# VHH binders against Global nitrogen regulator NrpRI (nrpRI), part 31

Target 1, 323 residues: Global nitrogen regulator NrpRI (nrpRI), of Methanosarcina mazei (q8pxy1)
Amino acid sequence: MMDPQIERKLIEIMRVIHESDKPIGARAIADELNNRGYDIGERAVRYHLRILDERGFTRKHGYAGRTLTDLGENEMNDALIGDRFGFVISRIEEMAFRTTYNPETDKGDVVVNISYFDKDDFETVIELISYTAHAGYMISPRVRIFEEDSLEMSLPPGKIGIATVCSVTFDGLLLKAGIPVEPAYGGILQIENKKPARFLDLISYSGTSIDPIKIFMNRTPTSVLEVLEKGEGKILANMRQINSSAYEMTGKILKKAEKVGLAGCITLGEIDEYLLGAPVETGKFGAAVVGGINGICALEETGIEIETNPISTMLDYQTMKEI
Key: E = the ipSAE of ESMFold2; O = the ipSAE of OpenDDE; V2 = 0.75 times the mean of E and O plus 0.25 times the DockQ between their complexes.

## First folded at step 21 (VHH; framework vhh_etentamig_d1)

Design s02 (from n03 with T28D T58R; at its last look DockQ between E and O 0.03; V2 from the best seeds 0.00; counts 0 for: pae O 7.3 > 2, placed apart)
Fold by ESMFold2, look of step 21:
Structure s02 (fold): chain B 323 residues (1-323), chain A 119 residues (1-119)
Amino acid sequence: as target 1 above (323 residues)
Amino acid sequence: EVQLLESGGGLVQPGGSLRLSCAASGFDFSSYRMHWVRQAPGKGPEWVSGITYSGGYRYYADSVKGRFTISRDNSKNTLYLQMNSLRAEDTAVYYCAARYGWKGPFDHRGQGTLVTVSS
């Protein structure tokens, strides 16, 4: 939403690569794009190809050029056939702005992730989500269950839907108070002795159309069950940057949110300092927040089949119940 | 000392109703998900129903869904099971049970209360 022209160029470059029956180089891509009416030079194509490589969407074949990875094929297909997520940063900004929940009035909408699972797994899903949320590894213990005859959500036969609160809700709470938030990274956070230690891996939100959290889930890098049982392991978390001038107000807003069950902030960083190994720009501080779907990650670690649509929609927080 | 004390069982006719209670002591009741489990004569244990920490979600075995209602009152450390439209196959000893984790054996289990459904 905020920067669709950059993403459009990346998608068009990926389309040219996809349509080639062999690896294709930057000059050939530029020539083909110019034949299609785009005014772009070889150097600009190389710049965009580096972005695609860093996202994991393209694979180099030496001087023969590039092909798409499976991840790149999936991203291109999503962009061409429909905008489920469009550009992740634009989606995040839209959902943050649409967040209207006010902890002081207890009214308004929060951002949710929607996950789907077989009804035969219902007991395990409820038990593990409840445990994970109350252990402090989700944004809120409040969820909403959608059963097969739900009026509010169309479900495949035999499936149940569960809405869990998304960390973008914090971005929205802060934005509503006049505090702009920069979603910086999704990441894998090491837990040691039940405490956050450091980010082990980070993916920038600004460089991808796929939510970094979903990328990490696809790789299967978490050990949330180990964290729950032993206090050691890896969870999903994300980090955002906030201007230092909002330091005290941010703290106050997050404390108020905690009183109503929105207590997923792991750590609020110091001004001008890296937070748990994640870079933070000068003049800003970081806020590390648990991934809103760590309970889903725990379920996937058990082998349960679950499909998740992160940053899916808005729900009135008062209609969500503690699990 | 941990205790779960069930009560409210007895003899009822088919189609009748009973309300079971389970008084909990010796542990932090509100920190546990609570369950009802039943065991019919000559059979193994059968899970009946569960309820989350504050009662926000209640879930049931298919055999009792729509007829039984689980509830809890954390201020009284008490778990309840309202059983309506009782059938002969509901005859069993009913146990309340507490779970701290998410799988495996229950951490605490009561002595049970007998429910007999017979004409």
Scores: ipSAE 0.537, ipTM 0.840, lowest interface PAE 2.4, mean pLDDT 84
Fold by OpenDDE, look of step 21:
Structure s02 (fold): chain B 323 residues (1-323), chain A 119 residues (1-119)
Amino acid sequence: as target 1 above (323 residues)
Amino acid sequence: EVQLLESGGGLVQPGGSLRLSCAASGFDFSSYRMHWVRQAPGKGPEWVSGITYSGGYRYYADSVKGRFTISRDNSKNTLYLQMNSLRAEDTAVYYCAARYGWKGPFDHRGQGTLVTVSS
């Protein structure tokens, strides 16, 4: 039995191959693995692919790359991989459940993203985040800053942390009201004339082991800065599906949330109708929500290096201050 | 001695264009975010535009978006403001300002240059 660590990597490689609708090359696999938090190079992937080939789990298609064999598919299904397909959704559900914030009382915890950046970039980060938030492309204008001496969070040397409100907070608010919310898609949303136009690309939460938002952050450049400056460009956004029976109640809850700065909901769709080009299941309506990390995307567009942990933890919303 | 010297102001007709310059000296120009602020007669100061250290990000007041363009040349320690489609309401003294902090006062500010938009 190979080193468990090697086996884990092999399984992850197989997962990437499985998720591809086409033969996929080593470089693309490496890129995807890196998006999933694996620090692996193309050479290493090639090495592992050889192992998979030898095991009969993968088939090589020349320069086009590899696909899984039936044997590979079976192995993958038997392997712990089944547990990860639902991991992102499970994480969302967990954090939604942990959400305790009540817009009426202005008390409780919200879901946050944590980002880290060099302390020398602090002023730029604050300025651009503020600008992005007030332009309406973040969930909330409230943030929390963590300095090096913070007792609440361990930061790498020379780094500062910032917490931004995550879109999962809306899932939590609705859930607490007794409304089930289904994460449907993460995507790239086209903004035209300062208005949402349509989703340009969508990834289903059920079809990926990685947060779609994270995938887009790494693969598809946003143009949040252009949106801010010209009212035209691409931002990250999420799509939720909600049962039609909760249409009115959902609207009410979102209105309450907006009053306390949680204004990240772009729009609600009509029952049984596509929303901004995204499909909606029968008996449901769509809710489009801005990506909570659009501010971070804007920063990355400037060239600032930022490490982000989406859906990281819970914070008391009252401890977060308007930036 | 820290100096910010604005130039390029003058009288222009509505719809006209001006380019302002700000020459900086006496401090590390590339380490500061630079801004333009203006003050019209009888009014308080109004922020106009800002630019990050390397020019990676530029932002504008709503009143000037699409008309004004801020830029900088760190090799020359100079800040610029291209003003197009000028309006009467753009009449003001324009100041170049440097800020290290986020919400505090500007660390440095020039004496200003007058822009008058009139028919």
Scores: ipSAE 0.018, ipTM 0.340, lowest interface PAE 7.3, mean pLDDT 89
ESMFold2 (binder alone), look of step 21: mean pLDDT 88; pTM 0.886

Design s03 (from o01 with S54T; at its last fold request DockQ between E and O 0.71; V2 from the best seeds 0.76)
Fold by OpenDDE, fold request of step 25:
Structure s03 (fold): chain B 323 residues (1-323), chain A 119 residues (1-119)
Amino acid sequence: as target 1 above (323 residues)
Amino acid sequence: EVQLLESGGGLVQPGGSLRLSCAASGFTFSSYRMHWVRQAPGKGPEWVSGITYTGGYTWYADSVKGRFTISRDNSKNTLYLQMNSLRAEDTAVYYCAARYGWKGPFDHRGQGTLVTVSS
């Protein structure tokens, strides 16, 4: 019986291979696994790939790397990995459904990310989050701070919690208006001259078992501080796809949201057109939204240690204060 | 011309209270996080308190926490510092300061108002 730990690694390798749109090499697989929290080297990956080859789960394409065979796909699916591919989207859909906030009445719940940091970093956190939010690189300038003695949230000793509005809130707002929203991509967005320029990298929500935002947080460092200081750099952003029939209504809803501080939508794309370099399906338009945790990213860039739980919970938006 | 004008300082007994005001002009007050800084005789500057753009969040030095309260009225372009339970060690010139960025020196600072806590 193969070590369960080895089997787990094999499954994760298969996931990475499955998520790739092309044959993928051992090094790239290792990198991706490390990004996902698996400490594994290229050599080890090669070893595991041999096992997968022997099992008939992978097909080697020379130096280009490997793909999954039909057998491999089935095995992966059987290993309950299939349940995880839809997990992120399912989570988004769930949280969108739970969104009850109405911009017109200024009542209801929004989706938030929760982050934890040392209480000694409070001053820096407040200063930088405030600055980042007002620079327009957060979903909302409203946040909620949880102290150690808060009864509403259990915090680790010596830590403070901060809730930031999550982009899924927009999904929720649109959904409540009867507009289906598809999470399309998470990505790294290049800012130039204080304007969005293009996505540098994209991960499809449908093609990953892990939140794209989490992947990028681990894989590609942002440079939010550089954006704040120089007007150029890299931030996290999301892409949504929306049916063209809802173009006008979407715009109206977003405008209403903006009036109450939910101004994280960067831009709407044209129907059937690429948005900031990201592909859009026929009959749809794109909506680019800033990553809700860009403020947190900025903090991390300063060296502050922060633990973040994206798409964590719902909060009453009225209890959140402008920072 | 940018101006920050502090007022409200004076002589007070230990345990007493004072309220400082800072009137801002010549810049967009609401676009700055505001701070109080103090300098005691023979000592360097000490940060006292900060407040965000709309007053949603405030933070304090440990030395004044629980005793001082910072607030602002953007409609009046005014910053306040309520000082309670004053101590001799609170004796200092108090300055209001404005910061646009998230770090670095203050962009604007007043001339200060003297607070003397003495029996």
Scores: ipSAE 0.911, ipTM 0.963, lowest interface PAE 0.5, mean pLDDT 92
Fold by ESMFold2, look of step 21:
Structure s03 (fold): chain B 323 residues (1-323), chain A 119 residues (1-119)
Amino acid sequence: as target 1 above (323 residues)
Amino acid sequence: EVQLLESGGGLVQPGGSLRLSCAASGFTFSSYRMHWVRQAPGKGPEWVSGITYTGGYTWYADSVKGRFTISRDNSKNTLYLQMNSLRAEDTAVYYCAARYGWKGPFDHRGQGTLVTVSS
């Protein structure tokens, strides 16, 4: 769990690093933040820099200090456009609101992640995504593949795009039934004997402008291939909190979604109980859902070069075919 | 007993068409991605085409793209290959193959059916 005030300080530190012409050290960062009105010392800056390093957003250059990584630069550019706490939660809420898919009619839009890969990797991509989805470690077996001639997407030469269903689609289904969903954590989930065991690492969605799932994809390797082969390993998953008054109806909605191939909910927790080691507030229960990107994580484990935009856009589910 | 039994091979003139079938038994056909592989006389195996569990996606070797069509009927446990505009270089023994996982050797492979394109 991360305090929202810590997340704000992380953004301000990244802003100072972003604006520097050269690697910058903790003392210089502290001085600049104090000039901007923050009462923060060098030791506190070093603490926050450690967090940025762990998230893969900064690179150390010995005693010269730090620069932003490519990931850090990209996320900082997004933060400069939208300078607000809770950016990821706002994005999740927007996409959940825009979800119109109705499992009973099989019509409407779902939330997707978009990933790009070299066309020469097509066979491995289709085989592994198909297998991973069939094994139950993706939200849906339906995907959409975009080629260079796609009218909907501009692709670099030699690249193919794949849309995979995002777990926020479940948030949208619940919202349409009148059930507000609170994004709580993104995490790394241990699988033992083919079953969820415990979250090994968690990043709170509260107060973050950077998607925890994207952080984990760049910081902490998964072992989805081991899970597929041996029933042991680590996958991406996220956890929501839902008011206890919606317990029965949430279960019914998720069961209906499962019957139409939206089968990514791993488990529904008990009221007032931690779920797989993740904290749950009093008066609520947790729902742990597979990360919609686990098929992409499996591909990256094979060494395939792939770029992913999680929580990317809406697609009409009818245009997506089972892989 | 697991079986994959190919049929529909034969002699055909260049430019002609053939439809191959592969009857599956002894395993859950719909739980496997299916492929066609061919082997020309004196040459190594060449992958031809693949199809996902329900037929939602198909893909082809460049040498046959636009001329061959893979399909499956899970209600009949049968895989098909429609071969059009046949060329002499398509002469080969054609095998159907099933894959459960995502890499490595095929889990099941038939004994093949001979396609000869000549004259």
Scores: ipSAE 0.653, ipTM 0.877, lowest interface PAE 1.7, mean pLDDT 85
ESMFold2 (binder alone), look of step 21: mean pLDDT 87; pTM 0.876
OpenDDE, look of step 21: ipSAE 0.865; ipTM 0.942
ESMFold2, look of step 22: ipSAE 0.578; ipTM 0.847
ESMFold2 (binder alone), look of step 22: mean pLDDT 87; pTM 0.881
OpenDDE, look of step 22: ipSAE 0.842; ipTM 0.929
ESMFold2, fold request of step 25: ipSAE 0.637, 0.628, 0.586; ipTM 0.863, 0.863, 0.846
ESMFold2 (binder alone), fold request of step 25: mean pLDDT 87, 87, 87; pTM 0.875, 0.878, 0.877
OpenDDE, fold request of step 25: ipSAE 0.908, 0.909; ipTM 0.964, 0.964

Design s04 (from n03 with T58K Y100T K103Y; at its last look DockQ between E and O 0.03; V2 from the best seeds 0.00; counts 0 for: pae O 13.8 > 2, placed apart)
Fold by ESMFold2, look of step 21:
Structure s04 (fold): chain B 323 residues (1-323), chain A 119 residues (1-119)
Amino acid sequence: as target 1 above (323 residues)
Amino acid sequence: EVQLLESGGGLVQPGGSLRLSCAASGFTFSSYRMHWVRQAPGKGPEWVSGITYSGGYKYYADSVKGRFTISRDNSKNTLYLQMNSLRAEDTAVYYCAARTGWYGPFDHRGQGTLVTVSS
């Protein structure tokens, strides 16, 4: 779990690194922060730099110090441009609340991730996302394609956008049925013999301003293609925990969603048990769900340049078509 | 046992239309993405069009966009290609092809149907 005050210090450290014209070390960062009125020592800066390294926001250059990665530059710039600090949990909660999709009527809005790619890659994108979705490693086989003439979003010249269903849609379905869901972790999940085996790496949603899924896409490569071809490898997945009082109703709701084409729940844990190696609090159970962008991960493994905006917006599910 | 049977080819004048059909049997048609591939005399194969499992998305080579329309009817195990505004360059043997994987050789390919565009 991360304290919001820790996130503030991470942003200020990234700001100092950003403004340096060369790699900068922890002592120099501490001195600059003290000159700016912060009371922070070198040891505390080194602690925060390890967090930034773990998140993929900084790159170490031996004894010369650190620079920001492209991911770190984007995170720092988005935080400063927005003029406020936010937590991804708050965005998840907002999007879950805004979910209106009703499996009984097949009407309403779902949460989507938006990815962008060059027009020239269209055939490969369609084929691989279709393959990944129908293999069960995405939330839904329905997508929406946005071209340059789309009135709903602006696209750079020569780019196509694709919306894929986000796992937060399940949080919204449960919330609409009166079941609050606690987002816990994003992670890398090992698949063995076509089955979930264990989480290999986890990042808590608590205290982060960027979706752990996006962090993993830059920090630790997946092997979704290997999973699709051999049934072995690494995919993105996330885990939430739910109060034990909702155990049976959660199972019923997820089964109903599966029957109408929303299939992305990997497994429900037992009450009070770790789920695939991920911790679960006493009095709760876990639910592990595939990442909604595993098809995008597979595309990146082929070398295609693609940019993803996770937990991007709401779309009417009936405007999304099976790929 | 597995069979893809193309039909609907023939002789047509430039600017004319043809509709190709491909009847599938011996496999679960709805579990395959379907494609049309053509081969002009003396040339290698050229991919023409593809369609996803349910027909939700259809995609085309640039040379046929706006003139050809792929479709499928999973209840009849049949793939179609509507070919409009035909040109001499469209003369070829047209094959339907099926694939479960996203790349590589097709799992199944028909014997083809000849389309000849000439005056």
Scores: ipSAE 0.187, ipTM 0.660, lowest interface PAE 5.6, mean pLDDT 84
Fold by OpenDDE, look of step 21:
Structure s04 (fold): chain B 323 residues (1-323), chain A 119 residues (1-119)
Amino acid sequence: as target 1 above (323 residues)
Amino acid sequence: EVQLLESGGGLVQPGGSLRLSCAASGFTFSSYRMHWVRQAPGKGPEWVSGITYSGGYKYYADSVKGRFTISRDNSKNTLYLQMNSLRAEDTAVYYCAARTGWYGPFDHRGQGTLVTVSS
């Protein structure tokens, strides 16, 4: 039995191949995997492709690359459906469950992203995060700063950590109110004249083993700075689907949340209608939410080196301060 | 009946100041984000400023940032816009508007008050 880690890589490679409309080469596969958060080189991909070839899961088309065979498709489906497609959703669900924050009492935990950057960039980071948050492109203007000597978080030497509120917090708030929330899509949202226009690209949470937001962070450059400066550009956003029966209650909860700075919800859609170009299931309505890491994206656009762990941990929201 | 009644508009010289008010009735004022939008002659509507339910967060268009201040008094169901350092380009009908979402159409809008900035 091959190393489970190798098997996972093989499955992910097959996924990439499956998603391609044409034969795909090792380099392209590697790039795509890296975009999806896998650290893998072309050489390694080639090695794995040989394994897949030998197993009859892939067909080689010369220099054009590989496609999946029927056997490969079946194997992929068997492996992916059971093990990976639900992982991100499971993580979201877990974190949503762990969310305990009550906007009325101002007590409890929210879901946060953790980013870390060089201490020398501190002033710039604070400024730009503040600007982005107050422009309405983050979930909350409250953040928590972790210094190197923090007992709560281990940081690399010379680094500072910042926690930003994650969109999953909304899932948690709604769940606590008894409202099931389905993560639907992560995507790139076009902003025009400081208004949401449409999703330019979407990845379904149910169709990926990697957080769509993470995929887009690596795959498609955002232009949050342009949005901030000119009111035009691309940001990260998510979409949730909620049963129509909870429409009014959802609105109420979101209003309460906004009073305490959790204002990342862009808009609610109409029941059974597309929202910003994203499909919605019958009997449900959409909720569009800004990506919690848009501030981080803005920083990256400036050239600042910053590493981010989305959906990282829980923090007491009361300990987070407006930046 | 839902009503948003704007007041405080008028003629002012460049560099002058005005304070607009919007009296709301017929809906739960504190349950809405409130906004000012304006429309200049021959131009489309332009969003000016917004404020969250409790007034905790304020938003401004770049064109008015640093000059205008939005505020609200939920006890009086009133929205305000303090406009300082007015410019000719600020000439417009100013509307008070309410919505629940961050973006999207307004649920309610007033009839507007005219602000004219001229020497």
Scores: ipSAE 0.000, ipTM 0.227, lowest interface PAE 13.8, mean pLDDT 89
ESMFold2 (binder alone), look of step 21: mean pLDDT 87; pTM 0.880

Design s05 (from n03 with S30R K103S; at its last look DockQ between E and O 0.70; V2 from the best seeds 0.00; counts 0 for: pae E 2.2 > 2)
Fold by OpenDDE, look of step 21:
Structure s05 (fold): chain B 323 residues (1-323), chain A 119 residues (1-119)
Amino acid sequence: as target 1 above (323 residues)
Amino acid sequence: EVQLLESGGGLVQPGGSLRLSCAASGFTFRSYRMHWVRQAPGKGPEWVSGITYSGGYTYYADSVKGRFTISRDNSKNTLYLQMNSLRAEDTAVYYCAARYGWSGPFDHRGQGTLVTVSS
C-alpha cells in the first residue's frame, strides 16, 4: 500500500506541473515545492515523477521535464476538489449498498459498467464478449444491450450500449450478508497456463480519485486476447480484503453466486497471507476478482473504439441475458 | 462423428418464406456459437447470422436484418433460420456452422441446403 502521504505529495507535484507554462524538471519542481513549504529534494521528486509516469498522469519531455496528461489533470482536479482521495471507495460503497440482488431468489439489482461502441461493431462485440465471459474472465455472462431507441439510456448517434456486471456486485452481495468488504487494489493480473499467477502491478483504491481499473486501461494494455487464445497474458483484476471472521461465510456466498453466473471471483486467499502477490492486512484475507470490463478490454485490443463508464448504474439482473 | 445436417431449403417465390433447420450431433451443441453462412452461385461465402450459446443474443448481416431470424433449441441440438420476405439475391446454399472460439474458422460446418428464390 502506498503511504497516503506519498499520495499527497504526488498531488502537489502534479499541481506544480499544472501551473507551469512549459515542461518542468524535477529540480524546478522541488524548488517550487520547497517554496510552498514542502521539504523535498530533487531525488525524491524524481522518484515521485516516475510513479506519476507509470500511472499515466505525466508525460516526459526528455530533459525539458514533465507535463500533465489529460488523465493527470483529471486526477489532480478530482483530488483537489474536496480531498477526494476516498471518492472511488465511496462510490464503491454506495453501489455496494444499492446492490439488492439475491442469488437465492434470483431477484434484485446488480452493479454494471456501461460501454458504448459503434453499431457496425456489434457482431464482433457480441462474439468476443461472449467468448470472454464464458472463458471466466468476466463477472457474469449476462449482459444487457441498449439500442439507439432505448428509453432507458441515451446513446450517441450510431452507437450501441452494453452493460456488463461490475465487480462491485460482489461487494454488494457480501455486504447484504453482513460482511464488510474493503476495496484494496486494482491491478494487472498475469495469467499463466490459464491460471492466475500474480499481480504485476497494483494501485490502491485509497491512493487515487480515479478507479485503478480506469488508470490501467489508459496506462497498460491488457492482453486478454492472448489469455483467451493461448492461456497466457494480462487481465484486469481487483483485490478485496475481508475480515478473517467472515472467511467461511464468504465462501458460501460466493458459491451461491457462482450458481447464478456471478463467477468472477478468482480465488480467496489465506488469512494473513498475500494473495497473488498482493499484500493483505493482518486479520484479513484477500479476495481476487476479475475486472468486469475485461471483455471490453479485449475489444479494445482488437482496435474497436469503445467508451466505458465503470461502476455506472444499477440494473435488474433478471433483465440481463446470457450472451 | 460430428454432423450438421441442414434441411428446409427449396424453391420459393419472391416475398415468400422458408424455415431452415440444422440438426447437430457428435459435439456439445450448447458449447458452441452457431451461425448461418451462405454461398450464392459464383460468389464467395457470406456470413448471414449468428446466435450465442443460450440464444440470448442474435446478430445478422445487414442484408438480412429484419427479414431473417435465427434461433436454437439446445434440448434438441437444433439451429433454425426463419427467412421471410425472401429476395432473388437470397438464392444460395445455406450452411450451418459452429464456432467454439471467438475468431477464426468455423469448427464445424454442414453440407448445406439450397434455397432458390425465383418467380
Scores: ipSAE 0.357, ipTM 0.731, lowest interface PAE 1.6, mean pLDDT 90
Fold by ESMFold2, look of step 21:
Structure s05 (fold): chain B 323 residues (1-323), chain A 119 residues (1-119)
Amino acid sequence: as target 1 above (323 residues)
Amino acid sequence: EVQLLESGGGLVQPGGSLRLSCAASGFTFRSYRMHWVRQAPGKGPEWVSGITYSGGYTYYADSVKGRFTISRDNSKNTLYLQMNSLRAEDTAVYYCAARYGWSGPFDHRGQGTLVTVSS
């Protein structure tokens, strides 16, 4: 009888291989799985790669690593029953725990999303991300660029990587201050006359194994460029709910974060009130935060091919520069 | 009145260096991404380099990478271009330009300063 835990690891390894533009080795796979919240070493990855090879799902390219075979691509849809629901919540909790950034000292790690794009688009990416961030539609104007010769991130030839701050950083800041945060919804937020108006669509984090923001990117187009140009349109935003007993302390923590450029909180709700049309449970209040990838959404609206791994990893905020 | 005043141009030998300056006034300099554009005799405008609001990121046309360095000092409202290893094909009028948005025409452009590389 097949062990569901072993099958889950095989599927996750295959996902990492599938997402790579080039053959990928066991070290890189292990690093990526750890960035996704798995605790797995290189030896364990090699063990599972042997199983994938034996099943005909992977093809080895010498020292360059492995790619998926056609059979492997077809089998990647295997269901992981034991962790189908709650995967996104678990990843958020892991990354929030790993957040060490202290707004008072401006030191420590923040959660980032990582996107990569063709180096020929570099000027447009810089110009649009810079504009979007300074217009207030990203978590922070600080980013980190990884170029072709970066030793910190393995890039496909001709690609550049960009790290943008993820909204889970706020969850981490609150958690470190003793405030548990419940990720409630990802959503599409209507902007009218340059102001937040209402959530147009919501997906509960508790009801999905896929990040709601990623679902919205595939299903419901944003219009971030329209917001930037006209003050009207649709952006990505997230909503948390927090126990009412932490109301004043949450406000203080977020105010401190604004002083260091972490200003992506759109609004705090009142206790027991809906926030911008999103439900909030009795005894709690909501916090709505811009999506950390709205600059990426704007780039996609221009037709640029750009791929994003949300809630990717931790970076030292001091190594990120204002764009 | 918005002004962008370039200076530092002149005649230089191949392999030489020049430093261009652009003094800005009449607008909030730190709120604009800044660029250098050049126009050689008989040619259309050519984008040279750009720099983000705080100077955190710089980017260059392939023709000048490794030889030119853009910088800005927001406390002095000044943009700079350090030009090293100059070549005859770098001969042009150099303009500083300011962009508020993310694409399209520049919002402000200076009068230009002539750089001539010859001998």
Scores: ipSAE 0.562, ipTM 0.850, lowest interface PAE 2.2, mean pLDDT 84
ESMFold2 (binder alone), look of step 21: mean pLDDT 88; pTM 0.886

